# VHH binders against THO complex subunit 6 (THO6): the designs that were tried, part 32

Target 1, 367 residues: THO complex subunit 6 (THO6), of Arabidopsis thaliana (Mouse-ear cress) (q8l4m1)
Amino acid sequence: MYGDATNWNEDEYRESILKEREIETRTVFRTAWAPPARISNPDAFVVASSDGTLAFHSLNSLVSQSASFGYSKGQDVMVAEPERVVRAHEGPAYDVKFYGEDEDALLLSCGDDGRVRGWKWREFAESDVSLHLKENHLKPLLELINPQHKGPWGALSPMPEINAMSVDPQSGSVFTAAGDSCAYCWDVESGKIKMTFKGHSDYLHTVVSRSSASQILTGSEDGTARIWDCKTGKCVKVIGSQDKKSRLRVSSMALDGSESWLVCGQGKNLALWNLPASECVQTIPIPAHVQDVMFDEKQILTVGAEPLLRRFDLNGALLSQIHCAPCSVFSISLHPAGVVAVGGYGGIVDVISQFGSHLCTFRSSSL
Short names: E, the ipSAE of ESMFold2; O, the ipSAE of OpenDDE; V2, 0.75 times the mean of E and O plus 0.25 times the DockQ between their complexes.

## First folded at step 11 (VHH; framework vhh_7n9e_1)

Design e07 (from c05 with K54R R57K; at its last look DockQ between E and O 0.34; V2 from the best seeds 0.00; counts 0 for: pae O 2.5 > 2)
Fold by ESMFold2, look of step 11:
Structure e07 (fold): chain B 367 residues (1-367), chain A 119 residues (1-119)
Amino acid sequence: as target 1 above (367 residues)
Amino acid sequence: DVQLVESGGGLVQAGGSLRLSCAASGFDFSRYAMYWGRQAPGKGREWVSGISYRGSKTYYASSVKGRFTISRDNAKNTLYLQMNNLKPEDTALYYCARWKSGDYEFDYWGQGTQVTVSS
């Protein structure tokens, strides 16, 4: 305790307060459950945050930290120490996916710096050095860099951000949704662009692969979703309005396991499409702007600009509504066992059991 | 109608500073990357600086890096260029331009504002 002004500097105190506020205003943009690994924790997941970091957390370790936190502090959301953390991007990290399912799976991330970076998950998860010393020693195995385009007056385009990724398990391709209005198909082995999907008039928010039809689907700020043939790069369908006056971004999309049902989050609505019939069969109003969607079998999970995880059937009936700790939620990730991780504003992640109970709530720490 | 109106140019001594502004109207400014370019007498246009639509990334020509700072205020629909340590070689008509991502070109630019740096 300091009652003497000579022991502190007002500017340093103001700086420390601003840094603490910065931590509290961080956003988790994506969570992802890690695949099973022979020598790593099977309940591991990764958190991608607005500070550009990827943080690996173990659910078992989080439970242990929760017990210690409860004895030391009360009522606040626990700040959890990750098992590992890496500075993956300059600027926000927007998405995380795993490429592969075995011991040598790659952890992929993308972000505002226009890059996809990848690490061997085994090496990331099993490092023998402490990341709590904040040493940034782990180098990515893979780096994919969005193209910059030549323009007039000698300029190059801005580096387009990458807002989302999708991995096609059948082809081993990675698809990216970029801020230059294009999606790209990358060959992971060579690191080269295999296909460019050009036609949107504004940046892309989301990309989903449809392996059974050799297609991808993209959702854009231009108010449309598009379906593309992966072999030709041709847009085969445009869904929605390109009218500038009435445009609402397509923020999120998901396919069910049959790849016949598509759900789109657009504004305060979910639009459910039967793709073989090319028909929007259901529109479900949501009280807040939709920020992520996914299927759990034939059920639709959604989160948005509110502290709720909602579940609907294909007829639009609300099946459940679970309060989430982040006041605005950007990510849903579902483990095959039915456990859900959601993440959002405040750097907060909430882990919800298959029965709807909260297993853990925490604020992810950074470097 | 899309309009870009530059202002803030003038006569300044070498080593001095100017702040250029570009008022944008007729489009959603927050959705577009923006650039400053310039044209000296008898020369073609050349880029000076660029900024992403959210303002998170900035780019500079090598001749101005460290001396010029681009910024934007999306709430005011305004693009700025702070020019410090001006040199006679910076004398030019300065334009703001809108980047068209789908076409990889500038689709609109203003009439320009004259900057004259005396020795």
Scores: ipSAE 0.435, ipTM 0.804, lowest interface PAE 1.7, mean pLDDT 84
Fold by OpenDDE, look of step 11:
Structure e07 (fold): chain B 367 residues (1-367), chain A 119 residues (1-119)
Amino acid sequence: as target 1 above (367 residues)
Amino acid sequence: DVQLVESGGGLVQAGGSLRLSCAASGFDFSRYAMYWGRQAPGKGREWVSGISYRGSKTYYASSVKGRFTISRDNAKNTLYLQMNNLKPEDTALYYCARWKSGDYEFDYWGQGTQVTVSS
């Protein structure tokens, strides 16, 4: 049916193309599993994307939908409607974390706009999906804004983005890694900065809290990781190559459950550190740039600029390689039951079982 | 001595383009984030754009986002600002400034180059 060209709206068409492109180029930067709550939706997770949105999904719902529509697991990408979606940031949302372990946990996000925003998870999760309202404007309970500094001529410095967060509920703190090369310790209750960590020469990619030692670790574009004392704000150790020319960005870091082991994603390498010994015990070459890393007990999981989820033991031996749907993967998140969610380019999330099978592959519908 | 020398300013019509350059000397240029600022007549100085020491991260004021592009050549010790779709409100003296990481300050800046956009 040759559509009546007389009703062709060029503007609408243009908008549709732009929207399609936006969807295709959307990137999931972080996923986070919700804490086990008595809440009606077990196995839920939040997706932070390049469009500044946080989308809440239920695994059960996704798997059910996937099965119903006959999507081939791991190959076909289903467009899934989130249970809730919030525009959290004006620019990309880079990280999402839960602050707390129970129903009263806060959902925290940070982004390009230099802000941390927090919501009560309970409120976020309980919202009646029934109202087809495209954009649920849930007001954040917490808002942290990076400081802007006045230069000598009175000009305000750029608002630095927040690239990553770490939480320490025991101390009531949120740590942020910012584009101004500084890490910040925020008091969650007051919303104020408690400590600033200065020393890196370029912007920070990652921050992890080592609560047992009252420390944080930061990774930077400058090719170094630093260990900081949270009480004094002083750098206690610099981790990285002494050769400035060979310095690769530290893109991601993770601590094991004992907080004694650190793994760093550094370019196309994983560096495993024993923190008590202050020694790099293993360097694992990766064929692609590392973009995220985490521990699963005594195993290391990593993703990057390739469509693979890799698993290593602490000796650096490859245990498994699993193909994942995103061609470039930015986020790994592990459910306590062993299920892994990976998110990346194209707005794609791939949920992989503890056995390595694909449970569902999807894109969140756009606002 | 640390020196920053701006060039490339001039008179341009609205909608036109200019490319500013800042030549750096007297320090290791590759170790510092660099910024552009501007001061319009009767107004205070404001930041325009910033770039990390390796050029891997760029920053833009909301007023210039999408129109201006900051870049650097560390081999040439030069900072650039490509300005497209210029507007009369972009008329200002443009400064190159060195950012001192951790101290949250611009410790050095140039003399500036004048950009005038006519309606």
Scores: ipSAE 0.044, ipTM 0.509, lowest interface PAE 2.5, mean pLDDT 88
ESMFold2 (binder alone), look of step 11: mean pLDDT 86; pTM 0.872

Design e08 (from a67 with S30E S54K; at its last look DockQ between E and O 0.63; V2 from the best seeds 0.00; counts 0 for: pae E 2.04 > 2)
Fold by ESMFold2, look of step 11:
Structure e08 (fold): chain B 367 residues (1-367), chain A 119 residues (1-119)
Amino acid sequence: as target 1 above (367 residues)
Amino acid sequence: DVQLVESGGGLVQAGGSLRLSCAASGFTFERYAMYWGRQAPGKGREWVSGISYKGSRTYYASSVKGRFTISRDNAKNTLYLQMNNLKPEDTALYYCARWKSGDYEFDYWGQGTQVTVSS
């Protein structure tokens, strides 16, 4: 009771500890820079988190919160309030992409619930929306639902999660990497599946479009990457081994702007491929498991199960290492101005300038 | 040698609870989605609940949603079904089954454990 020797409320203390643990166990799986409306400014980005939410943050708001908080020196990571939060998925949200390049772009998300959901970016980001819409009342304009198939005993197949997306606005398509060992091509206008890419023996982590060759590339838990012809749905090439005793997931892939260079993150290695030559030209060892890769023109950015952002050239030479606040990093996103956002374990996002300095570090809060 | 062995069935009063277990052996348990199914006397088999290989997604037939909870312990190779607020129509032989992804079928199931709910 109140006023005894404790001088505090045990229930309030317990609730505070439980809330703190909930925040600290969150993971950011993906960040994505929003296209600036009429201004070329890396002002805003979206954070997809393990609690199924998408959170919109602006740098101006983060700087204001950081100044008011007074703990930006790195002893504590501030908990930032987003401009907007929606519950996009039941279970984790794994990926976000923008379909389109202007103010009329769609914000697409995918997650553990086997759905792709899309919102008009302008409506998602509108500042005049009342607070009651934060309670998941904002309706998506688009919903793609992974197929379930009939099984015995009246069962339907499990709803496969969607771990990654790739968009191709030129063809009007979205490609998904699914937990049923398949990738799917979706027609955005009709919402129907145009093609199924079946051949992997385990769930998919990543999918990348190669428009110049009418191909997609997929990376799987089965230890292989595959190249698929989009017109026929047939696998053209298998990269890697399905030997389960030495299986290392292909966790991430990226193409450079020419679509001639492919980098694959697999276990504790980066594999660099020249696709026209069909040759792996280098394998770069990494001390920790690779979790994301990206090209910055002809340079490779990588993050993984360690608090480091590494940059390499095409010859495999290490150009830089930058310490990141998340102890395990799942996402790199790069703005054309050279600003990088990384996100990972603990719900932590770190925003790094084009010169390598830390602009802001924060924990994204949610509903 | 794939084996699925169910246990935990018995006689229980309506409104009561039971916890079923399924011990799995002979395969890499954490790479397979798993289901519970049941068969009432004189009726065909029907699915009850399913769980993804990571345990992150669960699925329930409409007749049991809100009353039954599926879970798994991949370190112990064991699937569970917590059944609360049992009804006489839940009386059935309950068995666990391994889902074969891509073929959309159960490729192995156990002999089952009997659950009987009396009024």
Scores: ipSAE 0.374, ipTM 0.807, lowest interface PAE 2.0, mean pLDDT 84
Fold by OpenDDE, look of step 11:
Structure e08 (fold): chain B 367 residues (1-367), chain A 119 residues (1-119)
Amino acid sequence: as target 1 above (367 residues)
Amino acid sequence: DVQLVESGGGLVQAGGSLRLSCAASGFTFERYAMYWGRQAPGKGREWVSGISYKGSRTYYASSVKGRFTISRDNAKNTLYLQMNNLKPEDTALYYCARWKSGDYEFDYWGQGTQVTVSS
C-alpha cells in the first residue's frame, strides 16, 4: 500500500521522532512507595523522572495490565498510563519523599530547578479518570526555593539544584542536599530555612536524617561524608579517606532502622559504618558504580551502573543478585511487604517480589 | 593552572552586534557556573550574565535582558555572550568569570576583552 505521501507532514514526523527519543532517554531518578492508607490502594508508588514529572502508579493496576497483555516479565517493557502525572519541576526531578504518615502525608519532590514542591498525597492520589491524557496542573501545597546569594559585581548566585531530600517529621523538618555544596534544614510549616550546613567543598549528592541523634549526614562529590549537628549546624565528623587523591564521590547513603549503621555508596564500593563506634567495619567492592543503597533489616541493597540488584549481609557477603530491566539503575525503594521497585535509564521501572521474581516492568507514558 | 581568555571584543556602532568568547582551561569546565561581567570607564565592575554548569539556566542583569544571550559549549570549554542591539552604555571591558560554589565568589576571571560602542 503506497502510503499517500501527499499527507506527509515532515514537522509532525520530526516531532514524533524527537518525542520517541525523549522517551527512550528518559531516566527514573527516584521511586517511593506511598504510605499505607486505610482507604486507598496500599500498593501505590510515585516515579520521579528526568523530564520533571511525577507519576503515580498502582501496583495492582500494573500487574493486571501486564498479565492482560501477555508481557514477559523482566524482558518486555510495558508502557503504562499513570493514575496521575504532574509536571513538578523545570528540568529533572531528582528525589521524592513522603512526609508524614497515612493519608495526610505530603508528597515531596525536589529537582534541578532548586525547588521542593509538596502536595497533599490524598489529593494527588485521587485520580480523575477522565483527564488521563492531560497534564494535571495540581498546585503544590508547599514550595521551597533554594536561596540565591549576592556575589561580587552585584551578581546573584546560581540557583542550586536539589539532588536529594530527607525528612524528619518529628522535628517538622525537610533536609535538602544542594548543588552549592550546602545542606539546608527547612521548616515545613513556615517554609523557611532553619539551618544551613556549610563545609563540603563540592556539591552534595545525598542527605539522610538521623532523628534519634538530631543529626544529618551528607555525601558529596568531594569524596567525603559529613555528620552534622542539627541544633548547632556544626560538622561533628568527616568521614572519608584522608588522601584527597583517592577520594571517591559519595553518591548515596542509607541508615538502618536503628540509625546506628550507615552504608555509603562510594564509587565502586559500599562502605559500612558503625556510627556509635565511628568505625568503618566493612568495605564491599562492587563491579559497577553505586548509584543507590538502602537497608532491608540487616541486609544491604544496592543498584548502580549495571542491570543488577545486589543484596549483601552486614559481613559483606553477597546474598543474591537479581537481573533488573534498567541497564543503569538510579533508585531502590522497598515496600513494607518486601517488594522492591527499581528505576533507571530508559524510564523503566522494574518491580521485584520479595522472592526475586518480576511482578511488572514498565515505562510511564509520557505527557 | 586555571585560565580564562576572553575574545571577540571590538568597535561596533550603536545597534550593532558582537559575540564574545571565553576559552577556559585548567579545570573541569562543566562543573562550574560561568559569568560575564563588565567594567566601564570610571565605574565599578558589574555583572552582566550568568549560566549554570549544564547551561540549562541563564541569568541576566536588567540592563542587558532581552539583548544579550549567554551560552556555553562544554565540549569546547567555551563560554559565549551574544550581544545584540548594542548601546553606547555597553562600552566596557568584558570579563569572563568562574563562579565558586559555596563561597559565593568569583575565584577566577580573565584579562577581559574591550567592547566599544560608538554613537
Scores: ipSAE 0.615, ipTM 0.875, lowest interface PAE 0.8, mean pLDDT 90
ESMFold2 (binder alone), look of step 11: mean pLDDT 86; pTM 0.872

## First folded at step 12 (VHH; framework vhh_7n9e_1)

Design f01 (from a67 with S62D; at its last fold request DockQ between E and O 0.86; V2 from the best seeds 0.00; counts 0 for: pae E 2.1 > 2)
Fold by ESMFold2, fold request of step 13:
Structure f01 (fold): chain B 367 residues (1-367), chain A 119 residues (1-119)
Amino acid sequence: as target 1 above (367 residues)
Amino acid sequence: DVQLVESGGGLVQAGGSLRLSCAASGFTFSRYAMYWGRQAPGKGREWVSGISYSGSRTYYADSVKGRFTISRDNAKNTLYLQMNNLKPEDTALYYCARWKSGDYEFDYWGQGTQVTVSS
């Protein structure tokens, strides 16, 4: 009968603050342009996030949403609505890759739950499907589950997370970098492990396929990178910086298009290798810890624990430096047309044109 | 120097409850999977429960499933084991242990805390 003088609940307020902080602490771990090998103008990409979701965005929709988004004080970031979102993993999704280039390509994801899941890309991209569909309407076509290992006292290992993937459609394989210090080669058709690559003494951060030589390369928390023969599973070379003063993880690696040049991110350094010569030809100091690297032709792109995208030539000269919205950046994705997507802390993605201008900046919404 | 210090043990009647704690120091706690193990008088050690580094995955031995709950607070560098409906066969010295992924082994464990369940 009286008006309600108090309508605030401490527990509800506390929960809303915790939820808000949870959203603000989301991380984008990987972006991938779809299809990754196509050289057409960029049109779509997928975002893998710490909440275990994969979100599909079209670039045209993002630019349209960005253009209609009002200017905000305090550098507010637009929350973008994805074309499609699925919960692919329990716990963070760490990596996404496309397997194949045709209409039957698979979208692969991996994460903290020790699984690789794959979906038909056609089903993600089909425009006739309404976004009112529930999260259970897309089912994975492929599911690969990391092995657990026996330990002392009768224990089994925890389910090893999968931190990174590399695909090799030529051999019908996907390679995983796992938290049990091993990499695995999986046969996509059968879903079975073809090869186990054991030799690292700590978990793996990254794996790169070198198809021309039937090899993979792995980078580990143990401070080494290793080259493995895919036919035998044997380690053929151990590389990386091995300073005795500290443990420096190998966080990221990339091969150039010829598969002759390798760049490794280790601590606050890039190491450039010419693989035919088995020679480290350059070391480039970086002011922050390196979190991702890639080649753009004969130039090196890198991001890390700072809000910067840096570009170097093979001699280590800094060619450009672009400020990024995420304060820490975990992913670089380069489209052949030169458009770059970077993602990191805050769930934030920056899309940067081939000329270095920002096309849009957004926080990827999840469902 | 890595240290793991267990506490919370004691004498409890059958059907009772105890909560064990393990204070961790000397390493980045949030980067390691952690386990509880136990050793009954005159027997070898056996695993009890495990938890992933983030706490998102938990594992239990069949003998304790449904009665024990493992948890961790990475902000406080502390591992917990809530033990309910205790039985005399749960009497043991309980250890927390750090999992070493590269060797599939526990590389550090504490002195343990004694749990004694009277019938």
Scores: ipSAE 0.392, ipTM 0.797, lowest interface PAE 2.1, mean pLDDT 83
Fold by OpenDDE, fold request of step 13:
Structure f01 (fold): chain B 367 residues (1-367), chain A 119 residues (1-119)
Amino acid sequence: as target 1 above (367 residues)
Amino acid sequence: DVQLVESGGGLVQAGGSLRLSCAASGFTFSRYAMYWGRQAPGKGREWVSGISYSGSRTYYADSVKGRFTISRDNAKNTLYLQMNNLKPEDTALYYCARWKSGDYEFDYWGQGTQVTVSS
């Protein structure tokens, strides 16, 4: 059938190609499991993407869809429509956290626009908005805006991006890691900065709260991690190589449940620290750049610039290696049931059971 | 070595337009916010416009808002300033400057390009 090329609209074609490319190049930067809700679907998670959107997905729905999609032998990833999608940021959304453990938890997101936005999770999840109006202009309940500082020649600093967040509900605080090399402590109630942590020489990639010690830890492009006292704002310790030339960026950090152990993603290495002893007890080489790390009890989970989820024990022994659908993985999140969600390049999310089986793999549809 | 080289300046009549360029080298251009500044004769340096590292955010001094447009091509390591509806008051040496995060300063700037607007 010689397709009548006469009605070929080049502009439409170009637009279609551009759209396809946009979809294909979309990146999931963070996944977060929702807190267990008594009434709502207990297995939901939020996806933050490079297009500035937050997408809410139900695991049950995804699994059901996946079952119907069949194991088509082909490389075709199922496209899943989120239950809800919000345009949260101008530019990429880099992190999502839940503030609180109950139905009144806040969903927090941060992004390239230098803003933290918060929504009531209940409202975010329950919106009966008809399937057709997927973009809900749900107004955030909380909005934190990074400060612009005065510079030379009368200039204001650019709005620094927020690359990561950590929450401490006990102190009523949100911590942000910013592009201006500073971490900020925000009071959630007032929406004001309580403390500024200044000392890194390059932008921050990550921040974690150590609530039991009233500390935060920051990881920076400058190749160091710093421990800060939240009360004084002072740096207590600098973690990193003494040789500046050998310093690799600290891209990710995680504390274990006891908050005594720290794991840092540093280039192609994981560094395990005993915080009370202030010692690096283990360095684990990784074949690819580390992009995210977390603890699962006494095990370390890591993902990075490879299509793999790696699990290690505290001695650095590889326990498991599981193939992930994204070719580059930027986020790992653990459900209390042991299920992990990984997200990465292509807008692809892979949900993996505690046994290593793939529960569902999908591309989150964009607005 | 970090280098910033401004070009595109010249003599223009009031109401005219110019496009300035700044070629950057010696650093990862896409990681830095960039600014334009200017210094008029007998005056101190003043900022004109800024742009975020990705180009997604732009900033303008009140004196140039609506007339000037800052842009960047990270693939070409080039910063631009489109100047429209130029005024005699815009006469200055224009500098491309790199913003240093954390210190809230400009750590590098070029030699400048002269813009002269005649009445």
Scores: ipSAE 0.888, ipTM 0.968, lowest interface PAE 0.5, mean pLDDT 92
ESMFold2, look of step 12: ipSAE 0.385; ipTM 0.802
ESMFold2 (binder alone), look of step 12: mean pLDDT 86; pTM 0.867
OpenDDE, look of step 12: ipSAE 0.700; ipTM 0.883
ESMFold2, fold request of step 13: ipSAE 0.355, 0.304; ipTM 0.776, 0.758
ESMFold2 (binder alone), fold request of step 13: mean pLDDT 87, 87, 88; pTM 0.882, 0.880, 0.883
OpenDDE, fold request of step 13: ipSAE 0.884, 0.876; ipTM 0.966, 0.962

